# VH-VL binders against UPF0179 protein Maeo_1037: the designs that were tried, part 9

Target 1, 145 residues: UPF0179 protein Maeo_1037, of Methanococcus aeolicus (a6uvu3)
Amino acid sequence: MDKRITLIGSKIAKTGNEFIYCGVLEECSECRFKKICHDGLIVGKRYRIVSVRSAKHPCIAYGDGVKVIEVEPSNNFTILIESKKALEGLTLSHSDIQCNNILCKYYNLCHSEGMPEKYKIMELHEKIKCPKGNSLIKATVSTIN

## First folded at step 23 (VH-VL)

Design fa1 (from o6 with heavy chain T55S)
Fold by ESMFold2, last read:
Structure fa1 (fold): chain C 145 residues (1-145), chain A 122 residues (1-122), chain B 107 residues (1-107)
Amino acid sequence: as target 1 above (145 residues)
Amino acid sequence: QVQLQESGPGLVKPSQTLSLTCTVSGYSISEGYYWHWIRQHPGKGLEWIGSIYYSGSTDYNPSLKSLVTISADTSKNQFSLKLSSVTAADTAVYYCARVDWESGYGDYFDYWGQGTTVTVSS
Amino acid sequence: DIQMTQSPSSVSASVGDRVTITCKASQGISSWVAWYQQKPGKAPEPLIYYASTLESGVPSRFSGSGSGTDFTLTISSLQPEDFATYYCQQANDYPWTFGQGTKLEIK
């Protein structure tokens, strides 16, 4: 088991939720929970919350406090794929959406770094309005080796 | 090295307020995290009363919330418990304790006071 | 509130015996269980936290196991100083709650 113990904002501290660890915030430099909050997590790695303790603790970075959680690494990603190729359970080969608009609010979903060569569609979500007119749908996908 | 010691009256009359103080030595309460009160009832075992964070925030057992106040005085290195409207059911040994956020994850009490017996009787 | 139920309530044993004490939570608490030893007239002392992590200075004959709802404290070979009352405690949810205790006494 690859469990780690950390703290996260109380509003998102729910079993099954996922997050990407983005590193130590400047506001946390003098925080007494800094070690527990950040030790053992890898910047850029996605984690899934597997348990939540109910107590809230004060935190500058999270206005409604934080809770202690247990996490495991996650292989799931949220990406945008062409709507016509989107069927739950389907395995697809990775292909980038051709769009260089880095100001687009969907940019990171179209250009997810670390995407595997092939992936399986686990869940389909809503279609989005692409500023460039592409027909895209949000999907949760899982890595295949 | 870290020592906690409870002090206060051992006898309290029903409906009055129980007041206890925990004096901490060998460690500054303002350098710690949470400071707790726990009591042990005759024949009933241990009950968590509540805690105070070093900055002053408190959490209380819901069964006692309207009756309990925990406070801290960092200049005296002390934290205190007040329990109002006591009854015979509040007769217990009262402990103050520190929770371990250094080697642990704020999940157990690593240091306890020796305990002080409080009897609620007419 | 999460109820912690210990078994047995009392055990009589001899020096050298293996003793197992169990604690059951009324809800899933992952591994957020601590175990304490309390001798007469003394405060509880921690033995184990996070279900299986031994507190510093605690003899290796003590061990803990379990996750979810079922937890076990084991003393592999009793020593004279181990006769005491033992408590489990959950730290998953406030209010933190304790088992009712297991008294380990000399047969």
Scores: ipSAE 0.588, ipTM 0.831, lowest interface PAE 1.7, mean pLDDT 85
Fold by ESMFold2, last read:
Structure fa1 (fold): chain C 145 residues (1-145), chain A 122 residues (1-122), chain B 107 residues (1-107)
Amino acid sequence: as target 1 above (145 residues)
Amino acid sequence: QVQLQESGPGLVKPSQTLSLTCTVSGYSISEGYYWHWIRQHPGKGLEWIGSIYYSGSTDYNPSLKSLVTISADTSKNQFSLKLSSVTAADTAVYYCARVDWESGYGDYFDYWGQGTTVTVSS
Amino acid sequence: DIQMTQSPSSVSASVGDRVTITCKASQGISSWVAWYQQKPGKAPEPLIYYASTLESGVPSRFSGSGSGTDFTLTISSLQPEDFATYYCQQANDYPWTFGQGTKLEIK
């Protein structure tokens, strides 16, 4: 619905990939593609790549060049939350699970980057067995603007 | 107003190199993005040949890649096409064109030259 | 290479008619389609890009639609100056490719 056109580094320009727009880099201040790269994107928002054009374009920020992509906002995330807080429809303030185990198979669900300060629980899934003993449930959440 | 004009020989012998030049007026090629060559065969459709980025990077149609060279001369505001080892199949109207990266997304040709007819025959 | 197939190859119509030309891509190309009009002895001229965006100066009777593989150029009320050959072009992947053309003849 809310499709936008931008450029991203060739290495990560793949349909289905997501990224967080972090703003204009200093290297891009004089770039001819600056408007297309950055216009219409919101700092801190997560986007999903829905199409990729194959041509590579030179870019000072990306040594392997960039590709034109179409993106849509990614408003829904799958994360782990504490089971005691988990009720569909509830709005919660986001906090990362306090865990430094980067080898955990659930690490990315506990440390979802680009998550807004508040979210709404849309759907609850299964509880998981946290290696650290946390009581966690997998949930689909939606951003709240 | 941006204008493009092709120039070069209208008749080329087989096995020789076809050389065409596009002269751009009303716009500096070094201030633009990509500059393209397209050809139209008699009784057939249009075929994209390739492009050059203002800084010199090129992309070519794989069907022609070993035979084609596109170059630019910013001091003359020109870009050129060389096609080696031509045959009768290279007889076509040749167009130079600009792709729109300003109001478009680098996805279509907003300005075309008038076209120049090149015949390859002995 | 992405194949662009136009239909019909020719169409004969009267002034005031609605004319529809279709273009089918051999694989998904999102909305990366442009349409061109070419009159005899002249270079192609852009009509539409990104499937549905009308080029500046093009009459509003021209419109484009489609996404994915199926695309349509429509002339809502044919005028005598619309006699020409029409081409679609994909810009999703190099090499950029064109449809074979649709010749529009006025009855």
Scores: ipSAE 0.609, ipTM 0.844, lowest interface PAE 1.6, mean pLDDT 86
Fold by OpenDDE, last read:
Structure fa1 (fold): chain C 145 residues (1-145), chain A 122 residues (1-122), chain B 107 residues (1-107)
Amino acid sequence: as target 1 above (145 residues)
Amino acid sequence: QVQLQESGPGLVKPSQTLSLTCTVSGYSISEGYYWHWIRQHPGKGLEWIGSIYYSGSTDYNPSLKSLVTISADTSKNQFSLKLSSVTAADTAVYYCARVDWESGYGDYFDYWGQGTTVTVSS
Amino acid sequence: DIQMTQSPSSVSASVGDRVTITCKASQGISSWVAWYQQKPGKAPEPLIYYASTLESGVPSRFSGSGSGTDFTLTISSLQPEDFATYYCQQANDYPWTFGQGTKLEIK
């Protein structure tokens, strides 16, 4: 549907894996494959690998080479949201939970990267006992178009 | 315009080594792409033999790997195929071809040589 | 190896006919399929790549479709010059493999 073609390091080229596209590296500036790798992706956006070709190709940035992959923008995210905002069907503007405890097991759920600016709460899951006392709930959210 | 042309002996005796060369014009093999050998046994389908990149990296069909060597000479803009210990089963039209993968939209053979017939016979 | 099962092996048709050739992969290969036309004594020529992208210079009466395991080459209105043998090819995994071919003959 929204498939894009790109290249990714062979070691992480697995169907189902997700990654955040971070933009063009300096090493890629003069690369003849720059268009393939970069033109179809948006910086900061999360993509899911939907297909992987087995062939490896040389890459300056990846010592183990790269593989051609098909990707789609991730449209489902699992995150923590404030309980007071938790309502299925509600559209929210994304904001990270205000917390700097990087050692917290929920840190990535509180600070999920590659999130859309706005999303719709699709499903609410269990409440999370935040070590700092925040009232949080796990939610599946989807990007809105 | 990209052109590929196969050259080599049309007759090889059993157990000998088949040697073919593909001369490329209109494009430098050192610029990119993969350069392949494909063969077609009389009245049969197509069989991929192997490929080489200008860096020297090669890929071979596992069914032929032990017998196949592909090399490239960028100075002559040529790449070659050697198939050792040939038998009657190796009688075929041999094609060299270029694979376009630069766009990322799948590898396919965008340019082919006209093919050269190699007969293995005593 | 990935097997490409092409059907039919042969087909007789008339000028103006719609012709459909199918290729089934033994496993999912996304859209990494190409189609070629081969005339007697000639090398194959590319028609379609990435399952549905028409090669430059190829008439628009040729089209490709499919993804996953089932792929189709369609000639919307057969022309005299279209009588040839057609091959599908997968480029998902090494070794690259071809269908056994479909010979399109004049009815």
Scores: ipSAE 0.568, ipTM 0.856, lowest interface PAE 1.1, mean pLDDT 94
Fold by OpenDDE, fold request of step 24:
Structure fa1 (fold): chain C 145 residues (1-145), chain A 122 residues (1-122), chain B 107 residues (1-107)
Amino acid sequence: as target 1 above (145 residues)
Amino acid sequence: QVQLQESGPGLVKPSQTLSLTCTVSGYSISEGYYWHWIRQHPGKGLEWIGSIYYSGSTDYNPSLKSLVTISADTSKNQFSLKLSSVTAADTAVYYCARVDWESGYGDYFDYWGQGTTVTVSS
Amino acid sequence: DIQMTQSPSSVSASVGDRVTITCKASQGISSWVAWYQQKPGKAPEPLIYYASTLESGVPSRFSGSGSGTDFTLTISSLQPEDFATYYCQQANDYPWTFGQGTKLEIK
């Protein structure tokens, strides 16, 4: 397992939760825990929390404190892909669906953050009726190594 | 060369308050880590009592919480344990210890005091 | 509280023997387990942390394994100085708790 230890805000520290690592905050630059918080994580990558310690630790960036967690890079993603590209077993290079309607309920599926550059379509789900008329299908995709 | 050393009365009467001090050398308790008290009843296992963070935040064993107070004196590089209303059950060897967690992987008691025996007896 | 059930409570072995001590946690605690060695009249000394990481200065004959609920301390080839009492400890949740201990005696 490619497991890493880090710290995360206590309120979102839950096994199974995922987050995108966005890098070092300014207030973390002089923090003594900078290493454990930031080393081992890659900016822009999505991680899944696999375990959480219950203890809270003070953090200037998180008023509610932080908890020690173990994380793994996320492997499976649920996204929308163009129907014409939708084939189970196919490897694709990731690209967001071209749409600027941030109010769309499918926006996050069309613009999923932390996606790998390439993925394999593992499972196709239902077709999605895009308000803009795009032919989209929901898919489970996995990172390829 | 971190070193911890317990000190305090070795004899306490029932219903009185047990007071111990841990003197730390080789590292400033104000700089980090968690500082813990653990005890061991004669012939028995180890029982965690509580801890104090360098910021002053404390955690106590719920079984002892009502009776335990841990404090720190950074000027003396010491942290202390007070256990009120002691009984014979509180007779034990008391250890202070440091917990290294700053690596993320090394969350354990990495340094221990030699321990001090406290006997509760009338 | 998280209970650490340690076994066996005692074990007799000879120099050169392979010795295994186990701890079972009452719930999943990932790898936040440490092992300690305690000799009579002395404070415990750390052997293993994070389930399998050897503490600096500890002989390589000591090893730890396990995750979740089941953990093991192994001494591959027992040496005379290894006869002592061993404890596991969980650091997943407060209150931190220890196993009951395993007294390793010379056969």
Scores: ipSAE 0.738, ipTM 0.889, lowest interface PAE 0.7, mean pLDDT 94
Fold by ESMFold2, fold request of step 24:
Structure fa1 (fold): chain C 145 residues (1-145), chain A 122 residues (1-122), chain B 107 residues (1-107)
Amino acid sequence: as target 1 above (145 residues)
Amino acid sequence: QVQLQESGPGLVKPSQTLSLTCTVSGYSISEGYYWHWIRQHPGKGLEWIGSIYYSGSTDYNPSLKSLVTISADTSKNQFSLKLSSVTAADTAVYYCARVDWESGYGDYFDYWGQGTTVTVSS
Amino acid sequence: DIQMTQSPSSVSASVGDRVTITCKASQGISSWVAWYQQKPGKAPEPLIYYASTLESGVPSRFSGSGSGTDFTLTISSLQPEDFATYYCQQANDYPWTFGQGTKLEIK
């Protein structure tokens, strides 16, 4: 229902990957694919890639070319939050968990790139055992639309 | 009005090179995107041969890759097909076509030539 | 290569009939299917792309549906000008491939 068709650099064109649309780049102002690449996308909105066509197309902005993809808005994230802040339905201001352990199996859930400043807790899941001793719980959150 | 027209010999001997040219009128190939060749075998379906991007990069059907060359001459508003070492299996109607990147997503052929019959026979 | 299999290979039908033609891909291709009509002695003409989007000027009696591997072309009320051969085509991966065709003929 909410799918859009666009183009993205071939290196990141993989089903399941997400990106934030940042608008038309200066290099793309005269690009022949500009309409398909940019129409129907909202600046600042996060999108999830749901399919990828395999053909590469030349692009000035992406040296290895681009591929046609189908995307959907990505409004839900799985993250770790402090258990003391966790209440379903609550809107929180995002704050990063203070941890530099890049070898932790939970690292990407603690350091979700591209999170908006505010989010709404949709569902709480299990608490996890943090190697650093933080009291953390998995949550499905949604961006404020 | 945009039209595509194939031209070239209708009869080619085995082991020779088949050469076809597509002339585009009413539209500049340099303002387009991809230009394709497709063929239709007698009693069989359609087969995609390959494409050329207006700036020169090509993609070929792997089954034909070592035998096929597609080129473009934007000053003549033409693109061409060469298929080397032909056999009777290359007898077909050959079409040139454009993909739609304007209202479509580069996923279908919106304009076709009328087709030219090529027979490979001794 | 992605194989496209059409069914049936031929259909005998009368003016006014509803006709359904199916196309099955050997692997998932999302909605990257186009349908063409070809009359004798002429090039194929596009009917539908992206599984269900009608090409400009195509009558609304033509419709397409499906995603993934199974796709259909439906003619809701057959007209005399619709007797032709129909092809599906996938555009998910090179080489692009076509179904073997479905010949629609008058009964």
Scores: ipSAE 0.603, ipTM 0.840, lowest interface PAE 1.6, mean pLDDT 85

Design fa1 (from o6 with heavy chain T55S)
Fold by OpenDDE, last read:
Structure fa1 (fold): chain C 145 residues (1-145), chain A 122 residues (1-122), chain B 107 residues (1-107)
Amino acid sequence: as target 1 above (145 residues)
Amino acid sequence: QVQLQESGPGLVKPSQTLSLTCTVSGYSISEGYYWHWIRQHPGKGLEWIGSIYYSGSTDYNPSLKSLVTISADTSKNQFSLKLSSVTAADTAVYYCARVDWESGYGDYFDYWGQGTTVTVSS
Amino acid sequence: DIQMTQSPSSVSASVGDRVTITCKASQGISSWVAWYQQKPGKAPEPLIYYASTLESGVPSRFSGSGSGTDFTLTISSLQPEDFATYYCQQANDYPWTFGQGTKLEIK
């Protein structure tokens, strides 16, 4: 088991939700419970909530309070890949789609955070009409290890 | 070392209010733990009554919520229980306890008072 | 409320015996389960928390296991001082609830 304990905003504390840990907030620097929130997580990594305790705890950073959760590193991702690389079962090294249009609705899929260095294409979905003409396809990929 | 001690009348008449106080030593109740009341009817199991955080935030057992009030006095390092309109069903040993939640793994009663017996009788 | 169904309600055993007590939650509660030992006239004392973590100072003959709905407290080799009543407790949802208890008696 690779579960970690942390705290997260009560509004997003739901089993199945995913988040990317972005590091220690300024508000947390002197917090007594800083270790709960931060020691078990790696900056830039995506985590999936696997369980949630119902109790709500006060938090300076989250006005609505926080809940204790168990998380695991995410191992499935939905991303856009180049069509020429789109083959189910294929292992790829991750690289972002070369595009600097941060206003594109597909930007996050082209530049997915928390991706593993290598992944296996598990399922191919629909082709995406890239505004810049890139031949892209949506894919579900999984961490190899 | 953290120590908890219950105090209050051991006898309460029906329909009156049960009032207990838990005095904590060795640790300040204002330092971020949850403080609980639990009772045990004679020969029975344990029943959670409620809890309080130093900020005053409280949680109560729904079965007792309308009758229970938990408060804290950080200046005295005490927290209290008031149970109104008591009946014979409220006869029990009452415990105050601390919950270790700081680790995230705990969330259990790590320190208990010795308990105080409260009998509801005319 | 989450019900904690504890089994058995009582058990007779001898010194040196292996004893297992189970607790079943009415719904999934991950690992937020604790076990307590209570001797007559005394307050409960923690044994296990987070399903399997041994409380400081508790003998290693005590162990806990389980996740989700089924939990187990095991005493590998009973000692004379282990005869007491044991309780499981869930802290996943309010109100926090206890099992009905298991009285471990000398055979």
Scores: ipSAE 0.731, ipTM 0.888, lowest interface PAE 0.8, mean pLDDT 94
Fold by OpenDDE, look of step 23:
Structure fa1 (fold): chain C 145 residues (1-145), chain A 122 residues (1-122), chain B 107 residues (1-107)
Amino acid sequence: as target 1 above (145 residues)
Amino acid sequence: QVQLQESGPGLVKPSQTLSLTCTVSGYSISEGYYWHWIRQHPGKGLEWIGSIYYSGSTDYNPSLKSLVTISADTSKNQFSLKLSSVTAADTAVYYCARVDWESGYGDYFDYWGQGTTVTVSS
Amino acid sequence: DIQMTQSPSSVSASVGDRVTITCKASQGISSWVAWYQQKPGKAPEPLIYYASTLESGVPSRFSGSGSGTDFTLTISSLQPEDFATYYCQQANDYPWTFGQGTKLEIK
């Protein structure tokens, strides 16, 4: 609904892909196309690619060029939450699972980027066996707005 | 204001190379945008031939790729079309046009030349 | 290649009439569709881009709608100067392709 047009590396320009916008790169600071690439996006926000145009455009930051994409803010997220908080339909304030093991295969689900401050639990999935013994459950959550 | 003007011979013999030039005024082709060639066979619709980006990168219609070359001369603010081994099927009005893509919403032909008729005949 | 199937091929109408032209893409192309008007002996002129955005200087009686595969050009109240051939065009994928055209004639 709230579509934005931007450019992204051709190799990752696929419908359904998501990315976190991290802001303007140093290489892009004086680029003629800085506006189309950056003005419509918010730093730290996760976007989903909803369409991709086939044309490839030269880019100084991407050696393989970039493609024009339409994106929408991501509204659904898959994360790990504490089991004691896991109830479908419940609204929670987001907080990362406290863990420093960056090598854990669940690290990104415990420390998901671009999360809204508050979300609603839409669906609960399987329990996760946390190596540290945390009682966690996988959940699909949705942005509240 | 941006203006495009096609030029070249109106008659080409079969198997020869069709050569056209588009002269752009009011805007430097080295500063941006895509520059395209489109043709229209008599009584028919429009066919995209190819394009050249301001950086020199080209894209061609696969149906014509092996026969088409598009180039640019920034010193003259021109870009050109060469179509080799022409046949009667290449008889058409040829247009050059500009595409504005910088806004992200464009990629339509916002400026056209008036067109030049090319007839392929022995 | 993406095919743009335009209909009807021709239409007869009177001044003041509402006219609708349709273009169907062979696959989803989001909103990357433009519409052009061409008069005899002249180059096409842009009317609509990005499916529904009116080109600068184009009368408000022209409008475009649609997304995905189905697109429509509408002239709300036909004027004498509107009798011409109209084309849709997709810019989602190379090669860019046009509809077959719709010749709008006076009834």
Scores: ipSAE 0.629, ipTM 0.860, lowest interface PAE 0.9, mean pLDDT 94

